# VHH binders against Branched-chain-amino-acid aminotransferase 1, mitochondrial (BCAT1), part 33

Target 1, 366 residues: Branched-chain-amino-acid aminotransferase 1, mitochondrial (BCAT1), of Arabidopsis thaliana (Mouse-ear cress) (q93y32)
Amino acid sequence: KIWGFRMHGTKAAASVVEEHVSGAEREDEEYADVDWDNLGFSLVRTDFMFATKSCRDGNFEQGYLSRYGNIELNPAAGILNYGQGLIEGMKAYRGEDGRVLLFRPELNAMRMKIGAERMCMHSPSVHQFIEGVKQTVLANRRWVPPPGKGSLYLRPLLFGSGASLGVAAASEYTFLVFGSPVQNYFKEGTAALNLYVEEVIPRAYLGGTGGVKAISNYGPVLEVMRRAKSRGFSDVLYLDADTGKNIEEVSAANIFLVKGNTIVTPATSGTILGGITRKSIIEIALDLGYKVEERSVPVEELKEAEEVFCTGTAAGVASVGSITFKNTRTEYKVGDGIVTQQLRSILVGIQTGSIQDTKDWVLQIA
Below, E stands for the ipSAE of ESMFold2; O stands for the ipSAE of OpenDDE; V2 stands for 0.75 times the mean of E and O plus 0.25 times the DockQ between their complexes.

## First folded at step 16 (VHH)

Design g2 (from d4 with Y99W; framework vhh_enristomig; at its last look DockQ between E and O 0.74; V2 from the best seeds 0.00; counts 0 for: grease 26 > 24.2)
Fold by OpenDDE, look of step 16:
Structure g2 (fold): chain B 366 residues (1-366), chain A 117 residues (1-117)
Amino acid sequence: as target 1 above (366 residues)
Amino acid sequence: EVQLLESGGGEVQPGGSLRLSCAASGFTFSYYDISWYRQAPGKQREWVSTIYSGGSTNYAESVKGRFTISRDNAKNTLYLQMSSLRAEDTAVYYCAAGWDSWHFDHWGQGTLVTVKP
């Protein structure tokens, strides 16, 4: 008589305490206890993170806020075993009038969606994405830096969380958003970037995921970045894999050249990430009356530029002080009054609400 | 299914005007940069104009001051107003939509514009 021990699996109902953070307009918005004057670009633990999972049909469930912390992940999750994951990057800004603003969040949502399709993933809707981001920012409102002190950097993640053995799309996906306060990249005195042109290792190849913000794009270039950094460079400028003759992008930024009244940037041909900051800068430049060229850019053309700058969510619009190609260092104009500074000022002005948004780029969330 | 359908092409005299349309469906039109390309007989396809998702416009030097690109997001329609048409403008005109102005996922079938006396 083999007594079958019925292990009553007590389903510990994780009572998701929906703390309805009632958005009481507390007039005295208490800022988090942070040294706002000495913020870096490092992870600071905030209060809450947002998460939701996909259903079997590929739709995402209603999301929830939880205290910022570790996540539980199956060791056989698609992200861990097969690199099925995407990231986004965006910032929340506090305006002088106390508004909390997001910059073009719909584009982040769409880029994730496009990336998800490329990676054979299910993705949240644009609405779900924006809602998740909004909830994350609102729940961490005290962590949005005061005006001029920085921004709340937001990291939306989409990854295969379903467990499987064998190369295949995951059975489940997780959408997660967390944030960290970060300093403005361009505080007075931040050194211009010094870039090294990598001649051997490309960042992307035709038909690859270079045009997708996939997590798997970054691991392969870490060694290249480390080597460059050990030599005193800020970052690496990559060349196209096909010919090795054209510049593509920096590790986490797009690159622009200024030649008189002409601004030149490499065309995104599937090997370059289409930056939202890039797109915005192109439009701003066009509106200012600059000629903008999106095309192939030979590495030799770098010698012809008066200014060089990089664009990205993290870096904003960052001046490049020099680029070293082979054994030749080319220096560029840096400082105030240059085209790079003008473009940066306008972009930041729009993002922070100091300049009127005429393009519907800014979403007020509080 | 994503569709781009060009229309408005035809024959026109030099100095004349023509308005092309591109009707889009199957994607969120307003979030995309949309462009016109053209291909003349025996030539490579060339970029003509782009209207970005924020509404800014860019033009090839060959058409600057003569062509005007516009979009109606409510109608999911791209337009190209062409004026002062020249013989060298004779081509099949294509609309293209993509995340970026040079990375197009979707192309139309094209519409023929013929500029001749």
Scores: ipSAE 0.901, ipTM 0.956, lowest interface PAE 0.4, mean pLDDT 91
Fold by ESMFold2, look of step 16:
Structure g2 (fold): chain B 366 residues (1-366), chain A 117 residues (1-117)
Amino acid sequence: as target 1 above (366 residues)
Amino acid sequence: EVQLLESGGGEVQPGGSLRLSCAASGFTFSYYDISWYRQAPGKQREWVSTIYSGGSTNYAESVKGRFTISRDNAKNTLYLQMSSLRAEDTAVYYCAAGWDSWHFDHWGQGTLVTVKP
């Protein structure tokens, strides 16, 4: 808020890194003291976070940067009592040319708005969302990994912070953005994943919130993930709640099958999160001349696939080496020269600025 | 209020052409994937074509090479250029918009295309 007004009308000058200390050469030399070669996907505190609030009329204040730290909540806050909360996930990339880039940030903003409508919440405008993210990245510029060493993971967060006695929409909402440098989402690193098909516990059902990125969706999956990981699997592949016969998605990513020149992914149909990496990979594949099918995918089709891969902001485009269903293990092509690698290379190239962006997907912020 | 309004349907001879339009309002059109669907009498609604927010296009095999989907984001309008029309193309054609297919499944009221036997 106070920071947002300091330099009146200039976003670069509004960052906590003052104009006179933010040269590109100096910026590259002034990285945070992090072992960039050994990043995983865990919380690393950065310097600053962005916050703003709304009142019941839905307008959000200008917002402000503050030091990364704890937030205060009334014990009657809507998020604590009724689960009114949404998250987003996105990354800032540093390209070889020194640019700092966001990838399709308007889609993250839109997904939060759509989720807010489902959850009876007010949401910041697309512009406010993106400005909050930009300010967070700029204030934490030294935490954006060097080229090739990962990315700054950003967590926009929207929740009902107003106090409420009964089951009702909160009177006040907080929009907050923080970041953490990350690299490998899975313990396997860049190695191929192995998935376990969960047959008993669905991730989502019609009428629920599985199609939006609601905070309340994530607590219930922890037991299932723990069991699969304790058995040596990378993640869980869920089936639909209605029939138990169609694949939907993994815990943290959408799933794709490669069958010759055809790439297949489960349709989003209300129980599958509309992943931004998923949307992007579909278009990349179509432009390359692949057939792309968004449809119900019977679990039996897993044995027909030549390749399987997952997509998500955290995982990127990750190869699946095997899937275990009913104690039967199916293996898939991995490594160089496969469709998965082709798609991953193009997406990463666009995100980091090494491949020309012909779709206006990249937003340069530094 | 979200609205999708189809127009351009009519009668045509086999081998003929028609151009369908779908006027959209009430949402940020450029952010959405927009599709054409069709439903023949007594049949289930079937997907025809999609144009994605990034401009990529996809077609059902039955119409590929004969139909062209396009969008004009400045006018919030979706088009379907139909050529080499066949009797099996007779249907009511619907425009549909989706970011997340479960949230606000927005459909138009449809426009009838009749290809004479």
Scores: ipSAE 0.731, ipTM 0.897, lowest interface PAE 1.4, mean pLDDT 87
ESMFold2 (binder alone), look of step 16: mean pLDDT 81; pTM 0.813

Design g3 (from y05 with Q103K; framework vhh_enristomig; at its last look DockQ between E and O 0.79; V2 from the best seeds 0.80)
Fold by OpenDDE, look of step 16:
Structure g3 (fold): chain B 366 residues (1-366), chain A 117 residues (1-117)
Amino acid sequence: as target 1 above (366 residues)
Amino acid sequence: EVQLLESGGGEVQPGGSLRLSCAASGFTFSYYDISWYRQAPGKQREWVSTIYSGGSTNYAESVKGRFTISRDNAKNTLYLQMSSLRAEDTAVYYCAAGYDSWKFDHWGQGTLVTVKP
């Protein structure tokens, strides 16, 4: 009589204590205990992060806030094994009037959606994305820097969290948002970027994911970046994979050339990420009366530019002081009164609410 | 299903005016940059104009001062007001929509504009 030990698998119901963060107006200090004058661009642990998961039908559930911390992930998750993941980058700003502002969050949501389609993923709706970001910012409101001290950098993530073996789309996806206070990239005295043109390794190829903010895009270029940095360069400017003759983008930024009254930037032909900052700068420049050209840009044209600048969420509008190509260094105008500064000032003004938003670019969340 | 449907094309005399429309459906129109392209007989397709999602406009030098691009987000419709039309403006005009101004995910079937005496 073989006594079948019925292992009563006690389903430890992980009671997700939905701590209803009751909106108790905790008279909590308006600001976190942070040295706001010495913020960097490093990860600072905030209070909360937002997360939600997809259902079997591909829809995302209602999200929840949890304390910032480690996440549990199956080792067979699609993101870990097959790189099925997307990132976004955006910032929350505190205005002088105390408002908390997001800059064009719908475009981040759409970019993630488009990326998800390319990567064969389910994505949150635009509404769900924005709501998740809002909740993250509101829950971490004390971490939004005072006016002029920086911004709360936000990192929305979408990744295959479902476990499977074999190259296939994940059965489950996770949408997660966390934030970190960061300084303004252009503090007084921030050095202009010195770029190295990489001639051998491309950033992207035609038909690839260069136009998608995929997690897997960054790993392949880390060595290139390391080499450039070891030589004293700020970052790398990549060339097109097809011909090696045209400039594309910097590791995490788009590039612009100023030639008199003309601003030139590489066209986003699928190998270049369409930056939201890029788009915004193009519109601002057009509104100011500059001629804007989106086209192929031969690497030789870099010698003709008076100014060069990069655009990205992290960097904002960053001046480029020099570019080195085939051991030839070209220097560009930097400093006050240049076109780059004008464009930056307007963008930052809109983002922080000091300049009236006439384009519905700014969403007030508090 | 995403659709772009151009209309308003036709025959016009030099110096005349014409207004093209592009009706969009199946996507969030207001989030997209939208452009006009044209293709003349025996020539390559060329960019004409873009209206960005924020409302700013850009034009090819060949049409600057003569053409006006506009959009009505409530109607999901793109417009191209063409004035002072020239023989060289004869082409099939296409509307294109993309999240990025130069990465077009959606194209219309085109509408023919013929400028002749």
Scores: ipSAE 0.909, ipTM 0.960, lowest interface PAE 0.4, mean pLDDT 91
Fold by ESMFold2, look of step 16:
Structure g3 (fold): chain B 366 residues (1-366), chain A 117 residues (1-117)
Amino acid sequence: as target 1 above (366 residues)
Amino acid sequence: EVQLLESGGGEVQPGGSLRLSCAASGFTFSYYDISWYRQAPGKQREWVSTIYSGGSTNYAESVKGRFTISRDNAKNTLYLQMSSLRAEDTAVYYCAAGYDSWKFDHWGQGTLVTVKP
């Protein structure tokens, strides 16, 4: 009657609907039957997902691969009632030489661990996180797009699955990893974002969870994003909650300004998510001889910038063509031959293995 | 459990050199960006330099060209090579580790650098 439901003699706040499978099936196919040229950034179901949960002492079991499928949750699960959950976002890349690569996966693991401490959650170790991701990529190898056709987006997530009606940390946690092949945001040439500065509703505030990748951060921004998009903007640029005078980030990406030889990004002091693309671009820029400033950035500095770009897992390094603030639209340089494109090219080259990785950023999976 | 221990401070004449060290334990050192800060008596703590986990370096303008930050991940140790020292460099120097906005609010005793007048 009920697919995957399980109530065997024990209260269960959540379980992954389990099918323990051999990883041998479909491993000999190089590519899944996907229209790689018409792939968006949305869910495409793959073959397998990785799952584990905390044991009685709060440590995580070794985990297992199962077929991609629905999960079962007790109605009283902490994630459903109190929002105790974290996500990560990362990509697996296929290089021209056929290698399958991860980019700085230890940083995603550390970010989840730090977020779990903030949210009073047990977290898998860095090793367990990375092993779960590796198993997911290997089991879904045929879903990693061909070179130039996108990437396999990976969603590690951690949530309180133990049943509880009191406001308390869950007694049990579930860690999942699944993937979906995705394409770059922009299919033709250099596409540019048009941002709207939101003056009323902040994304985050000091003392909140804006500095960690909590699931509960994303529901509250949906109305603001939708309204901006209905007006023709690509996304929203938020200001700090404390003063309303400094830029922070867009909905799911960090922001950078280019001012001559100086590249500026808002500091991540508790209210801005420390993006891994952001960290990587800072180092790439420094190595190229740019001055890089991580600091408070007054919104008025937007008119002084020559280029503006966003960084995030989904968009990579994305040019901003305009920002609208208080009925004033400021335009920025876009296209080839600009700093944004130079930085993007180097980052993508490292991620895909076409540029030598001198920093131990790339982990080869296959 | 996290421990950062600064050493190598001392008295020097103007124009002199010192090498500071910061021994780290209790965390995976190689994953972190590590920074030097300094604080003179009666002044706010100021950023001096950062070495990122990938090895890139950044400096405050007041020290650029005179100070060199480095790290040895095998020894979990951060260094600051200071040269052409000036009176305004007199301060207690602290190291700090941060992964994005989750910085330690842990400050040991630091290491005192005194540049004699």
Scores: ipSAE 0.700, ipTM 0.883, lowest interface PAE 1.5, mean pLDDT 87
ESMFold2 (binder alone), look of step 16: mean pLDDT 80; pTM 0.809

Design g4 (from y05 with S101Q; framework vhh_enristomig; at its last fold request DockQ between E and O 0.73; V2 from the best seeds 0.00; counts 0 for: grease 27.5 > 24.2)
Fold by ESMFold2, fold request of step 17:
Structure g4 (fold): chain B 366 residues (1-366), chain A 117 residues (1-117)
Amino acid sequence: as target 1 above (366 residues)
Amino acid sequence: EVQLLESGGGEVQPGGSLRLSCAASGFTFSYYDISWYRQAPGKQREWVSTIYSGGSTNYAESVKGRFTISRDNAKNTLYLQMSSLRAEDTAVYYCAAGYDQWQFDHWGQGTLVTVKP
């Protein structure tokens, strides 16, 4: 739908790409020389990145493509000194029919705007965000994996680049988009996750930034995640800071419980990131006739679930094989023929174009 | 400026019907999940129904089968068709919009629905 509203301006997007890209860099019909069968989820440098910045009035410039490279920052930049930074995560998919598709990119743009309001930052408009993403994908088309071999992960970034001493909002903001071809977010690949319930260190609290995708949310989780991995767990499951009794989410993904025909996920309520995969799975499940509950979920309810899965753009829909709480390990159904797999296959089918998009979720780029 | 303005409330006999409307402006309506909430006298505000940005709908158990939520994105309007009304449906009904129904909601002023004894 947004394409219909902005499609008449598609030629303008192509003209910006032409200003920064030579003819050789526009070979979007060929695949890059990548071992597509051995991709994980790590940085693989691509050809180009998109950049723009704001002036003092908060307006963002049209932006430009440049070759992928390092950026320079003043030592007093707001991101370095006060943590004024936001990230997004999204993917470009290649369908079996050769199309290149984005999935609900307007939601990533809206989420960045929401985070920017919380962090006292200026944000690009929804149009500018999506345009920057489109230019990045088009310029890097050869890096979009073949069908079934993964996706091009896109990292929109927004940060305070203006220099200032003193706790104040930056005077200048930079918006960047870069991509990396990826397959598996977790080292387990498509294997089920094993989680540990973290009871001491919360991820978020009411009044904090846990409900927005602030860069500063991720540094604090590194100690907890490293410790869990050293004990043989895939990740941790956090509890709410207020009571310590309700589950919230894992480090970089939302969580769902399957209880018969009911699918349950913690309500976001200001401390849980409103994941785009989470939003999409909720609608898919409702359309399939499941009862979907978004509510507070006591940690004890984990024992009542038949299946547990996590959702995130990077992880997709990932099965949880076990959760350990207070030295009690609960195991969950995994594999084929389960609700998790049904939901995953429908979502992936829509994202890649193999299932008809009846919800105006897919944006075709090429 | 974001605005949500409810209308269509009034008095109705038990078993009757009403259609509530919520006119929206100041934002891209089609991007948002939009919900109805209600607050009965002396009670906490409670969720009634949501229509998600992708068009799927969800309902509180107390209204499922009796209420129908819908949206017209071309007119920036949310509707709640209420049927088989009961005394316990008496409340002020509010329209709310957000990225999801649990974060960054915008609220209307409400419209009163009274089901006569």
Scores: ipSAE 0.737, ipTM 0.900, lowest interface PAE 1.4, mean pLDDT 87
Fold by OpenDDE, fold request of step 17:
Structure g4 (fold): chain B 366 residues (1-366), chain A 117 residues (1-117)
Amino acid sequence: as target 1 above (366 residues)
Amino acid sequence: EVQLLESGGGEVQPGGSLRLSCAASGFTFSYYDISWYRQAPGKQREWVSTIYSGGSTNYAESVKGRFTISRDNAKNTLYLQMSSLRAEDTAVYYCAAGYDQWQFDHWGQGTLVTVKP
């Protein structure tokens, strides 16, 4: 009778020590010592700026961070003598969850590249552009405003830094990025824009640089803007140079009309800057089921609109309260519950991470 | 070099369907707004549809409800599903890519769609 010793294999219950990954106490990120409640659009000096230069072959070198400050420039630099310069505008946002977010930075990079081609410049790659922007934001992280207080406005620059006495493309280019904290343009209580239609001076002409973000586009209209402001207007709405019959854009913003379920905006036919905010609003509007028309918009159509709003990086989505054309003032709907507000809310929600980004528009950098 | 190559055109009867494709190369396809245009004989080129970089779509009124634009970013390919085709849809169809649909566009060579009455 062979006593079969049944070895009861004691299954040692491997106690999976759930290492409670102690939630790393998010070290209270120290914010810069600024009045976050009273941010404007004035330049605030931050800590660092990013820069890189092109080589002779047109490629840009590895960039570097330096303390924010003055740059050294040859007096014969292409930007100074011949206006060979481009700018971009974008913002970094701090989400409620502490994330730092960029909004569609690839489009800024692409737009700069397009502008560079138009201006006979070398430009950084999309990757180099985004990397420069990321480094700038990260180095100035404490200057990214708390949620709801604003954003870190970023100014990428591309300019001819090489010296040339004769009219020619610069031998060297500089890509530089700096930032400044700015307030959100449309805080609760911000007045709607009052626009003046400029009938004499166009912003751009066919075959010009209106479709690129060239520095030379702004100088020519500063007096127009000044005059309008002196008359109590917020900004100027420009007409096409060719006929003077169609609206184009505001000084630093695209314009939209709301007509029932239809949203209308001027087509970017080379005289109008293709705004990233514009593009985003178009997509948002389409997703919401609005009909969106990109076409020529006669100035006379302004009287048919229920709402008018402008879009830009600085302004966001700004309601227009009135437009004055030939001494006739047309008023538009403003306030809560309007289409403009709906679009703004969605855009801002995506930008700040409060609304889930389903379009891959937001790049988390921290 | 940027290349756009349309395919899928042909002859169809009224009420028929076709699917056009546009193969893209030489650029970051996913960053661009991509559009279909068409040009009928003796007419100007007209916009048909756009799919934006974020995936939203827009259509000309003449094709709304009949055509569907789509994209596969992994394949760098744009599509146009056409249904309920009409004689007036006869045209060379072009794909175009740009930062905006109205400027800086790269164009394909086109593919002919013929809807015989």
Scores: ipSAE 0.908, ipTM 0.959, lowest interface PAE 0.4, mean pLDDT 92
ESMFold2, look of step 16: ipSAE 0.732; ipTM 0.900
ESMFold2 (binder alone), look of step 16: mean pLDDT 81; pTM 0.810
OpenDDE, look of step 16: ipSAE 0.906; ipTM 0.958
ESMFold2, fold request of step 17: ipSAE 0.687, 0.730; ipTM 0.886, 0.900
ESMFold2 (binder alone), fold request of step 17: mean pLDDT 80, 80, 80; pTM 0.801, 0.805, 0.803
OpenDDE, fold request of step 17: ipSAE 0.907, 0.907; ipTM 0.959, 0.959

